# Ledger of designs, part 4: VHH binders against NADH-quinone oxidoreductase subunit I 1 (nuoI1)

Target 1, 152 residues: NADH-quinone oxidoreductase subunit I 1 (nuoI1), of Koribacter versatilis (q1is57)
Amino acid sequence: MSIAPLLRKVFLIDLIKGLSITFKYQAPKDCQTEQYPQERPVITDRFRGQPMMKLGENGETLCIGCNLCALACPENLIAMKSDRDPVTKKKVMVTYVYDVSRCMFCGLCEEACPTQSLKLGTGYEMALYSREGMVLDRKVLEHRTAPEPYEK
Below, E stands for the ipSAE of ESMFold2; O stands for the ipSAE of OpenDDE; V2 stands for 0.75 times the mean of E and O plus 0.25 times the DockQ between their complexes.

## First folded at step 1 (VHH)

Design k6 (framework vhh_8k46_1)
Fold by ESMFold2-Fast, scan of step 1:
Formats: structure tokens, C-alpha cells, sequence
Structure k6 (fold): chain B 152 residues (1-152), chain A 121 residues (1-121)
């Protein structure tokens, strides 16, 4: 008769394929899904919502100093200064300040980061002063006992 | 370079608790990720836990999740491993190790001498 039953069959098959994929990836992780809250150590929970910068697999800095995260922040909490590395000739971040006390945790700064190096939470490290590409302020890092905003 | 010294090992009954300490010397301690490893007699060294330079991120081997807690005090250049609900299979020599700031299970360049933990009834 009509092609409508065939189209329904095609759409149903696509839906079943999607559900199979979802079921496959959620069922093995039922204890890790949103329906089963994951417990976190108290120490990691203390740093939830703090800005963190991911490093690459070799410990390289992923932040390119573009200032887009600062421009995206509706509360103007981020200030950074960047300069050209005299050795590599690439633009690198020199200083970074984040006022977490007024942070709305909206994620706009994370969304704006083109290298996906900036994250809010505990899943990524913040190592702004401990790499060869950012040789400045290692003295501050060497004596730091807890994450805190860097002040000039 | 960083020099590491693990301590706090001893004899414990099954179900007991023990706290290990790793004292570090060196001006760059707060820029290193720290890890704990263990080696039982006749077995290869295995990863136990790791903590980022700031203490904001931790990672645990599946065999110790929920029982062990890693922490650090950068003012004292010390890393701790709180071991709860100890089992006979936790019997091993425990080592602390340091790597660059990137948190991972491997790539540790600086190792301390071990401290023996024995769980027996």
C-alpha cells in the first residue's frame, strides 16, 4: 500500500539501535550512573567547583593564553596575562587569577576554552607554575599548601 | 631531586587500620604528583593510590577503593596513606613515589625505600 509503514519500520530500527548503544554503555556501569550517586573522598569534594587546568599527556601546558575564558565570565572573575615564549615563540600564559568566591559555576569559561584546558571541579590538575613553558612563579608553587588564587 | 622516605608500617590484625607516611625532602615537593605502590613477596610491584600536587585529585586501584585514603600536607612535605579494613592480601612492602605534576598510574621517577605492612591473625 503506502510507504508510511516502511518509514515507521526504518525509524523504529534506528531507535532500537540507539537504545541498544545506550543500554550497552549504561548497564555495565549501573553502579556508576547518575541513578547511583558516586561517593567521593572528602578531600576531592573540598575542591569541587575550583578552576583547574588540564595538562597534556607529556605534562605540556594546554592553555594558550587567549583570554576567551575571561571574556566569557559573566562576573568578570578571571584575569590573565600572556606573552610570547622567547624559546618556543608561542604565546603562553604568564599569570592567571580566578576569584572563586563569586563564581556562579555556570561553566561558560569551560565552554569558551578552545583547548579544553580549563575545567571547574576535581577531575583535572592545576599546574600553572610547574612546567617548562611556564617558568614563572615556581617559587609560589613550591610553598603552596592548598589551591588559591594567584595574586601579583 | 626529591628524596622520599616511607614509614608507619607494622603488624596489624585483619580488619585493622594503619597509617603510612611518606616524608619528602626537596624544594619542589608541592609541584609533584605523589603515589603509593606495593610489592608482595614473589609478585611484581603494583599501583595503590595517587594524589595530585595540590591534593585536589586522587586516584585509587580497584583493590583498595573505599578502604584506603591518600592525602598530603605540602607544608610538611608529607604524603599519607590511611589504610582501613586491612586484609591478608594487603600484606606487602609499601613504597612512595613522585612524578611530574600530571596525575597518572605510571611514570614515577623518584622512589623511596619501602615500609613493610603485615596483616595477620
Amino acid sequence: as target 1 above (152 residues)
Amino acid sequence: AVQLQASGGGFVQPGGSLRLSCAASGRTFSSYAMGWFRQAPGKEREFVSAISWSGGSTYYADSVKGRFTISRDNSKNTVYLQMNSLRAEDTATYYCAARDTYLWESGYDYWGQGTQVTVSS
Scores: ipSAE 0.000, ipTM 0.100, lowest interface PAE 16.4, mean pLDDT 62

Design k7 (framework vhh_8k46_1)
Fold by ESMFold2-Fast, scan of step 1:
Structure k7 (fold): chain B 152 residues (1-152), chain A 124 residues (1-124)
Amino acid sequence: as target 1 above (152 residues)
Amino acid sequence: AVQLQASGGGFVQPGGSLRLSCAASGRTFSSYAMGWFRQAPGKEREFVSAISWSGGSTYYADSVKGRFTISRDNSKNTVYLQMNSLRAEDTATYYCAADYSGSYFWTEDEYDYWGQGTQVTVSS
């Protein structure tokens, strides 16, 4: 007979150990970095909201290629191509194009997205590739250029 | 809603070629994935080929891979099936079908709209 198993139950040592491991993985150091407050957030209020595609915590695409956002858009601004992943057998987005020049910011495409990957943001510091006009491809929607220095 | 009309079937000798066309009516053709299925006399319907709404992805049954090519023209609301090196076992009625979202478009049950068949007969 040993008292060690009794002590583990009384002091919940296994529970505390498990919580410590979970807490450490749940709060990585990169999550503690706040970039937008350090980048003078008052300036972002001058910019109109634009479409963006959120990525998962591992950088994976949340878009499942269902085309519902394109069907919901009253101005027909969205075109996408999808393919099926042979491992998961789920649709995945291959290409995505959003024409912002006629966007009415109605939110219908955002409401239609079942994975909440497509968002129309406000107050974000976002640079648009002016050299490509107002047409945003998948890379622009999921990633942004480094912002150029702000000047009056 | 979309209506589909298949055409281009006929009599061909083994080793010959045919091109099937499926014409769609309606403004939403470009939002549908399209598929081809065939049914031989006395057999169940089987998948042949499918193409995504944009034409960016194509799928083929193992029995036709390398011989058949699926394509679409969204400006003409038409999907095509180019059949090369035809064999006697390719003799069947060919059906075109449309799938709203294109989920699992190699399974018959996923298709929402079906066209009338077009008969293909390969005989020596």
Scores: ipSAE 0.000, ipTM 0.091, lowest interface PAE 16.4, mean pLDDT 63

Design k8 (framework vhh_8k46_1; at its last look DockQ between E and O 0.02; V2 from the best seeds 0.00; counts 0 for: pae O 12.4 > 2, placed apart)
Fold by ESMFold2, look of step 2:
Structure k8 (fold): chain B 152 residues (1-152), chain A 122 residues (1-122)
Amino acid sequence: as target 1 above (152 residues)
Amino acid sequence: AVQLQASGGGFVQPGGSLRLSCAASGFTFDDYAMGWFRQAPGKEREFVSAISWSGGSTYYADSVKGRFTISRDNSKNTVYLQMNSLRAEDTATYYCAAGEYSLFDSYEYDYWGQGTQVTVSS
């Protein structure tokens, strides 16, 4: 039969105590979050961001036209066309299409690439005003820069 | 209208050199792969060389590899074919072409030049 527990319920002591704790952490020095865009994260090399295609040391295409990335993609958003060199009988990739608008950034295409040409890079600012820019071609992928995140 | 103007052909002694050029207009040159093809009298047109839109990847027919060099200058919308150590078998009309979807098959190239004659005389 204690009055103290009842008085604490009536005067909302536990609520006030909780509010005082959250108020104590309102000082800017106690903010643990990153304040994007003024503070930007450091992106590791394992980050799965904007797709790109690496070029060799002499600027040559590393892609061999194997189509393994397209077969690995669960969304079937990759398409390529290749020609076969009549002399060497090896495929060379001619066109490559990557629909980023449907990409879930799983990295399966990167893991499937035998020459490590296709990679999900570190770019994370991908918003565009139009869907046409979301379909990347070989030129965009090989320049190491996805379309700008903002266009008029 | 789209135009590809090939020039630089002529008569040359065996072992000599020529430099062909192909100036392009009427389309976005940077978006197209460029190729050179040749056709001797009574023969089918054959692949000689191709270069990617950036110039980073080059391809050559086995018969010309090591003797011919393809290059492009995207600031001048021009592709070049430097032909060294010319032989009588190289005598043909040389055509430049632009294509998005093929490097080797002539029938899949979108735009074609008028051709320039190269004759290697003994």
Scores: ipSAE 0.021, ipTM 0.425, lowest interface PAE 8.5, mean pLDDT 79
Fold by ESMFold2-Fast, scan of step 1:
Structure k8 (fold): chain B 152 residues (1-152), chain A 122 residues (1-122)
Amino acid sequence: as target 1 above (152 residues)
Amino acid sequence: AVQLQASGGGFVQPGGSLRLSCAASGFTFDDYAMGWFRQAPGKEREFVSAISWSGGSTYYADSVKGRFTISRDNSKNTVYLQMNSLRAEDTATYYCAAGEYSLFDSYEYDYWGQGTQVTVSS
């Protein structure tokens, strides 16, 4: 087919034009649109770092095994193994390991989770985290579904 | 010692039902996913169904979905497979297995039962 190479070339020209426009508007003149860090008065860094995995109403796992939380973690503290459902072709989580000993309490893993199954708690059980090198597996994370403490 | 005792197999006519049971001992049952696999003579072992450690997630092979139901009773250390609307092609030896690493791949399961024979014939 003689039309396939021509269509590709036309597409590439449009892409180059698009990139030129994008670079021009990434740094607008006479305007400052940088966001300042938002302060979170109801949750302090002291009470972060207690990860848990939320379950659905029937106790089903909400994690889809996408590995995005592990990729978002700057300390590489998350390791997961997934398997692929032969019927639906979707990934399902089999194992999950979270090393809390080096956690920076940043919340990037929670924000990366598309199913919102991974959460950082408010830390009402913080006094129980007294061991160095503690590693949380899937079962422990899913059992940490207790309600968060009330805010005064 | 770790043991998985599969039972409940037998002879049944097409359209009939059977309930398979797998009694587990020698390990922390509540920490393991459980699966059912089957093998017909001269064929490879195939996945049938799996259930997560909590019982909240269940998985089925396309050929059995809607006919079979997997369940577990963690207080009795037992997993069940309810088989309804049985067909001649369901004839096989059924095995229960326990594992941490895979739900569908038989090579990744840690412990296996002895198997129970299911024969669907008229």
Scores: ipSAE 0.177, ipTM 0.583, lowest interface PAE 4.0, mean pLDDT 73
Fold by OpenDDE, look of step 2:
Structure k8 (fold): chain B 152 residues (1-152), chain A 122 residues (1-122)
Amino acid sequence: as target 1 above (152 residues)
Amino acid sequence: AVQLQASGGGFVQPGGSLRLSCAASGFTFDDYAMGWFRQAPGKEREFVSAISWSGGSTYYADSVKGRFTISRDNSKNTVYLQMNSLRAEDTATYYCAAGEYSLFDSYEYDYWGQGTQVTVSS
């Protein structure tokens, strides 16, 4: 072994170099940390956050009970029940649940929705003290209820 | 860029009326609920009124119920606040705001406009 490599190991030169680089970016001017909640992040238009269901102009559901969103979900966190309308003979959604606690916010469910009813919004303040609140039902999704945000 | 431009503020006598307008741009207007807040000197910003994205649901602070009416025109990307029977205590800077979710608290709103002054005085 060359003396040079051995010396580098003994004196931890690579570690020191690494630390030097790390500390170089510790200046306040280089800090990228946002001070939430006083400084809230800028959310982009394509941000995938809190799921919601868009309604039609008259407040009617746009969901046609096709179950494609549930099938598209890699986490299988969407469950719905559909039935046939006795008059129109069309399939209709009866119940809908979305377990957001297991969601990785991939957006596949949104893409799968043929009516664009299901959407991942820009909401990100979804923390709750109870996991039970993370199971969103049709009512929560359609009414776009935001959870209580963290306050300092 | 997101813009919320409020207008319609001014000076009015007690019992008078004003109509505030807020023109929105830079975002999908019909995805957002719209709200009005106000802040008087030395006081905290308070909720006044909100309307759902479709206009199907409206909300009012107790202090303005029966006097104020919120409405929106999604084709014009505009939200309105009709203020009737104005009182001295309604004097404040009024702010228009946009948010995706149900809208009673200021933190629920993502975008804010510039304030428009409303002064109610004899």
Scores: ipSAE 0.000, ipTM 0.218, lowest interface PAE 12.4, mean pLDDT 86
ESMFold2 (binder alone), look of step 2: mean pLDDT 80; pTM 0.793

Design k9 (framework vhh_8k46_1)
Fold by ESMFold2-Fast, scan of step 1:
Structure k9 (fold): chain B 152 residues (1-152), chain A 123 residues (1-123)
Amino acid sequence: as target 1 above (152 residues)
Amino acid sequence: AVQLQASGGGFVQPGGSLRLSCAASGFTFDDYAMGWFRQAPGKEREFVSAISWSGGSTYYADSVKGRFTISRDNSKNTVYLQMNSLRAEDTATYYCAAGSSLEEWLKYGYDYWGQGTQVTVSS
């Protein structure tokens, strides 16, 4: 029975992982406000890291659902779905999936994005995803920390 | 119409193995992450395993890690769950699901749900 409490602690790690993802999306507006302001430009010459999606000043999506980034990716890591907004009749990105496990960080997807929405951010978080081969979704890409040099 | 047909369930003794299959139709299978969930009578539906649209990433619940293996065959629009070292606690109805992301599954549910297949582990 002393073994059961230890196993319970190990299982809590998986629960914490799930809850951290859920918590992130339970308050997307609060996470969004924490990304403001990005007052200084970040110039990264050779440092290409995890993909992220830049949002506008009001937290609006800059992605127009053109699929050019997916077509440019030599590893076919990007899957995107778009639909028309029933009110505005504009094409809107609904689903975005980026498989980081095979990403070459070549920058072709970033170069292909006409709205400069898709960016390869800081690489310091790469180890977190490499262990699990994580797939990054639209919400993860949009609510990741803005590119900040030397976090904390 | 969109359909997800789970199969391969049945009766098995503790320590046995089963292989579940989920045949998908009516949508662009290669664009969707796929997963398995299970629900025992009187319990909430719980996550079991997920696989990315490319097959490059897999995820498992701690309760099944090391015992279950998820895989997909995009040429057949099919997802598989290989279940080894089955325990009585694994007795549940297993459901196949499709969604754009694991995060979306956890927060907003699935784009598509399949019919369940019953797995019973009993001696």
Scores: ipSAE 0.000, ipTM 0.106, lowest interface PAE 18.2, mean pLDDT 64

Design n1 (framework vhh_enristomig)
Fold by ESMFold2-Fast, scan of step 1:
Structure n1 (fold): chain B 152 residues (1-152), chain A 118 residues (1-118)
Amino acid sequence: as target 1 above (152 residues)
Amino acid sequence: EVQLLESGGGEVQPGGSLRLSCAASGFTFSSYAISWYRQAPGKQREWVSTITSGGSTNYAESVKGRFTISRDNAKNTLYLQMSSLRAEDTAVYYCARDWGYDEYFDYWGQGTLVTVKP
């Protein structure tokens, strides 16, 4: 009937809007990383670093869900989902997955993070890595190493 | 308090070499990417080089092949080895803790002057 073509047209408009939003939030300039050249060494012989996510003074997530770390990773090891904070209406990270089994410890993801939430640690943090090939989710990354206490 | 203190600046002739140092305190040095910036008289601040916590290095096109950035996490010190210096390298050099945005680098040192003169 008359309804089927109208539904297809409405659906197509939603797809166009979705693609526009995706493209906008994938732009590196949204996080102003243009001062750092895109041509970077990928190879490293230092394997003592490991990913961790720092939290703020009150244990709040510092990640703003910009996806720049995932775009910077040459091995495509990072996947994240973002949603709106109910109070601030800003994008915040809801889920985060980091596959460390193929991590080159190149530091590109750390450098791409504008809030300095994602870090590559050493020493103590490496001692917490209990298995090779481990996949780290948001909870593990944020709570594997406790945040530093603040004095007020 | 987060502090960055640059040293090693001075006068050199064209083609000469100089090594800058940046002593860091008040934060976990090994966990941060640290950058070198420079500002020539009458010019805007220019990014020079960055070294990540993992040791990966990046350089501005104008200094590639001439400058080498390195770090010593045991001493909480950042270095910039400059070679084949040119007149256009004359500037005050600043060490900065990397936040990814120039306007958000609130942890700069006091700067060290490098002058390339005949």
Scores: ipSAE 0.000, ipTM 0.089, lowest interface PAE 18.8, mean pLDDT 63

Design n10 (framework vhh_enristomig)
Fold by ESMFold2-Fast, scan of step 1:
Structure n10 (fold): chain B 152 residues (1-152), chain A 121 residues (1-121)
Amino acid sequence: as target 1 above (152 residues)
Amino acid sequence: EVQLLESGGGEVQPGGSLRLSCAASGFTFDDYAISWYRQAPGKQREWVSTIYSGGSTNYAESVKGRFTISRDNAKNTLYLQMSSLRAEDTAVYYCARVYETWSGEYTFDYWGQGTLVTVKP
């Protein structure tokens, strides 16, 4: 049984094939392809930074309505309405809107959040909703269903 | 409780058309994105299409131009209109409610039971 000459022949052909592939794809851009993972429709590193709100262990809102994230935003993209709980007399967030169409992804709003409820996450949907006037309301931010890209 | 029920599957010849439906109940349908997935025997589950609460759509390259996703919020129903069907489209088709975690990952908290589509040569 002589396998060494056969293996040499096979390896030489495979080596030539490998070199052809590397020369063909020497330009890195030619290798770029969007992925369609089983549990995510589309992913890409470009969609990092989309805002969302983390919920507590029992699904409670962690946002205390302090408005610090809105004050920190250099583009004034965040509008929040708070009301006082008649029992505890503390501010609670009632409405929250975030206009992502002009978001610079600077992270200042996330840094300003004292309860760490506002996060900038990886959201592949950013490219689908990068139209003027798009807003994310409280429900979208807290449960991260797809935003509705409507102008008012 | 949340429930998704697919229907409309069946047998077609290559180049034929089918319309799949997914009836949703137990949640505010208008507020959620919903996806179609398919799984061929012995293969991994594959994403097909997503329609978002605002009506925006997204499609896998393999079905782009052949499939159309739509929703009827008044009937809490999702549709997938399939045309120019190929043997490769033979699979069990599922609808799934899309939920994004705080970490930015898309996940599916509810799935339907599936409906079989067979493209016979």
Scores: ipSAE 0.000, ipTM 0.116, lowest interface PAE 16.1, mean pLDDT 64

Design n2 (framework vhh_enristomig)
Fold by ESMFold2-Fast, scan of step 1:
Structure n2 (fold): chain B 152 residues (1-152), chain A 118 residues (1-118)
Amino acid sequence: as target 1 above (152 residues)
Amino acid sequence: EVQLLESGGGEVQPGGSLRLSCAASGFTFSSYAISWYRQAPGKQREWVSTITSGGSTNYAESVKGRFTISRDNAKNTLYLQMSSLRAEDTAVYYCAAYSDWLGEYDYWGQGTLVTVKP
């Protein structure tokens, strides 16, 4: 029955450090996940759990067309086509389609991306229309800073 | 104005084939990647296939080997040749146009119904 020696082993200054950390991260109602160290810019149109594609400083695509995100997705929601540029012989992504209607938000595709161009949004504001019929193309993924929904 | 009109849907027996067409107007068709999507009753919209402006194709795993996407830039028309149809292929099929390079709006058609009867 008695396990008092075990209880005493956890009573150190690390307990005070643990409480400090708890108070620091207590306010967010969502648990913190790995790969969210970025400071959040103040924008109205970021959404929780929504996939997006990060662009470089000059708006260039960071995606190198390696297809690793599609291979990592357990639901097979990602379809990507890439071609080799005949001049530079560099692999370039041409088409990217992400079906979010069946997305489990597991983050495996984000972890598989070697250029870290694909990310799941951590935004506070939610999308305002049904996920039924919601499919994200390369255009939407790369330009998710615009307010949604788009008038298509 | 931009318009996408699908046609070619109908009823077919399992193992049969259909060819869908999507006629486009109001934009530079040859500059856009065009996709086929479908929505089955009670299910979410699913991507089916894409063809780029350069003619490169990509397919969802569920249709790979059975469906063939093609385009005719002279006629501003997109096609989807469907073969070995299954009951699970029963859905309303939509075509959609988008610019991968320019960040333009997506354009969607009205849809055409495909029913595979047992």
Scores: ipSAE 0.000, ipTM 0.097, lowest interface PAE 16.7, mean pLDDT 61

Design n3 (framework vhh_enristomig)
Fold by ESMFold2-Fast, scan of step 1:
Structure n3 (fold): chain B 152 residues (1-152), chain A 118 residues (1-118)
Amino acid sequence: as target 1 above (152 residues)
Amino acid sequence: EVQLLESGGGEVQPGGSLRLSCAASGFTFSSYAISWYRQAPGKQREWVSTITSGGSTNYAESVKGRFTISRDNAKNTLYLQMSSLRAEDTAVYYCARLESWYDAFDIWGQGTLVTVKP
């Protein structure tokens, strides 16, 4: 009896030390947002040749969340997050953000896409007369729908 | 001063060739993608070609196979070799360094006139 309570106390102290170390590593991440801020300025009527994502025959996404397009972009305009589908065990794109306002339309991201889901148009007219940024999310890239305008 | 200066424009007959040059100053030329644009009288400015810092090239469908973009990083110069010129290629040609994640401003040259006379 005298030894059993002491062993339980010592064992519990080791568990508390483990929890303290775990807590220390997690505490610095308080208030960290894992989501990019959404700001969708109005697309100007003079901008032509926007990026888009091809969908499969049944409307399924072809993007596999590999991040190769973001790594290929010399201007670092692409940010994506992927997660694993619990059924197929494959990575799937959850969030995709493309900052078109700084895109030089070099086609490197299109070349890097192994599923050929990302496409860029040609015949551009640049929005040089407006400093309004243009950010395209997954919804816009996969559909013809323009980004929702923000209220100024 | 940060600037781009085009040269090499002139009058040429259909089927002829011209080589345009764009001299860059005031920035690290080798680190940027640079593009050629053109503007015909009464029309909007049209993208022609782009070359990336790594040397990858892309072209508008109207000029693909006829124009070749190249760069000489040692001379801070961009080139556009134009061949099989047509009347519809008549325009003022501009080189441009577009706004990027690193730089808040685009830079445009003053333009060089290319006239294709039948």
Scores: ipSAE 0.000, ipTM 0.103, lowest interface PAE 17.0, mean pLDDT 63

Design n4 (framework vhh_enristomig)
Fold by ESMFold2-Fast, scan of step 1:
Structure n4 (fold): chain B 152 residues (1-152), chain A 118 residues (1-118)
Amino acid sequence: as target 1 above (152 residues)
Amino acid sequence: EVQLLESGGGEVQPGGSLRLSCAASGFTFSSYAISWYRQAPGKQREWVSTITSGGSTNYAESVKGRFTISRDNAKNTLYLQMSSLRAEDTAVYYCAKWDSGYLEFDYWGQGTLVTVKP
């Protein structure tokens, strides 16, 4: 059975859907859409937003407690505590603290993370960020990646 | 055989200072990052400070500005200069060779006790 003509037709439908979404989110009333005067393409290539920690598919921590991100930070903003899991005998991160008030947004900590669990956002979120005395602990960093019910 | 031996612990008054030393052997000291950890009575072991082979330092927020980590590669010795000591700094202090991944393990010393008088 030939599906090439159907793929061409589906492609055109997808194009129309994409155009519809673009028009919808260009509306001034869409508060989630960044506006070009504030989010210029050249600026978004350079800027970083708030740090966050990516969780696994089951909400598990991807951080292995290696402290490489803290060692890579030129401003020494990251403090981490790791301990050995009594069952697996592997090092696990227990406490993570990121002082963003002095963050240079250089991305060295993100590049140093071997599990790619630490991420810095880009674009408009940089403008929403408060730089005054802000300290992000493990709960704040992990909750930025996926909203989850507060649990013990 | 990797060996780490801490020394310099003792009893001090609040606001006092101590200098801890860690003598390392059995590996190329100058090529590795080395850390200080502590364990207070009834609490879990916590990271205190790390110094890389290149000399970059990092500190736990609770000790930042009060403690200074340094190394002497010629003597294979790690130091922790502690100042403005508080009762909550009372702990057994350990030095550890830093492992940069979950497939490796830290090498720990026996520890040295630091007691800040009540």
Scores: ipSAE 0.000, ipTM 0.113, lowest interface PAE 15.0, mean pLDDT 63

Design n5 (framework vhh_enristomig)
Fold by ESMFold2-Fast, scan of step 1:
Structure n5 (fold): chain B 152 residues (1-152), chain A 119 residues (1-119)
Amino acid sequence: as target 1 above (152 residues)
Amino acid sequence: EVQLLESGGGEVQPGGSLRLSCAASGFTFSSYAISWYRQAPGKQREWVSTITSGGSTNYAESVKGRFTISRDNAKNTLYLQMSSLRAEDTAVYYCARGYSRWLGSYDYWGQGTLVTVKP
């Protein structure tokens, strides 16, 4: 098959033409574009981890049952029931449910909480939750950021 | 390795009782809030009950007065005592770990145990 060597030669010549054009317009000054302006992106609110509710000593709730976090959630993931204590006349949270599987990690519920009892954690290597019942990466839970020279 | 292993599921008649257990290993059990969830066929996972590291308990409205969550920190075991069972309680029951004193954060789930309430 005398045609096969000729086709290989034609393809090789076309490849050489492509490399010639690429090399010609890959001038040394184009190497300036390869310098990284940043080595690592800063963690933003969009990359927060799983929602958490801070408790006081002995596990007492700091939540006052105001329902502001539930109203702020765009996905309506939070359900809360509260009643007034007949003795203290304060609202007390009776039931709290947070569907984390549909959480967008927008931080609106955390911003709405006046007692700062609801928080979204931060994780440097976690993906946003997009799956039902998804577990946080073990590396996020086990990673310790001890100061190290040349962390890169 | 963190492990949660549920047991105690089975078939029961309406009005019957059943006790579920969740054996935990690979972490300091007493430091974590732990919850029970259930998932019925074709439905989303539903929260059932939570017990905090300090012993405070919360229950879903559908199970209040019928279910009791408890923990044995010496045995690293979580329990769910179910009474007055109804057909609607038929589901796979899961144990889930929370963070320390942070309620509502669940970073690990068990394998599940099936509870069937025959009509």
Scores: ipSAE 0.000, ipTM 0.116, lowest interface PAE 13.0, mean pLDDT 61

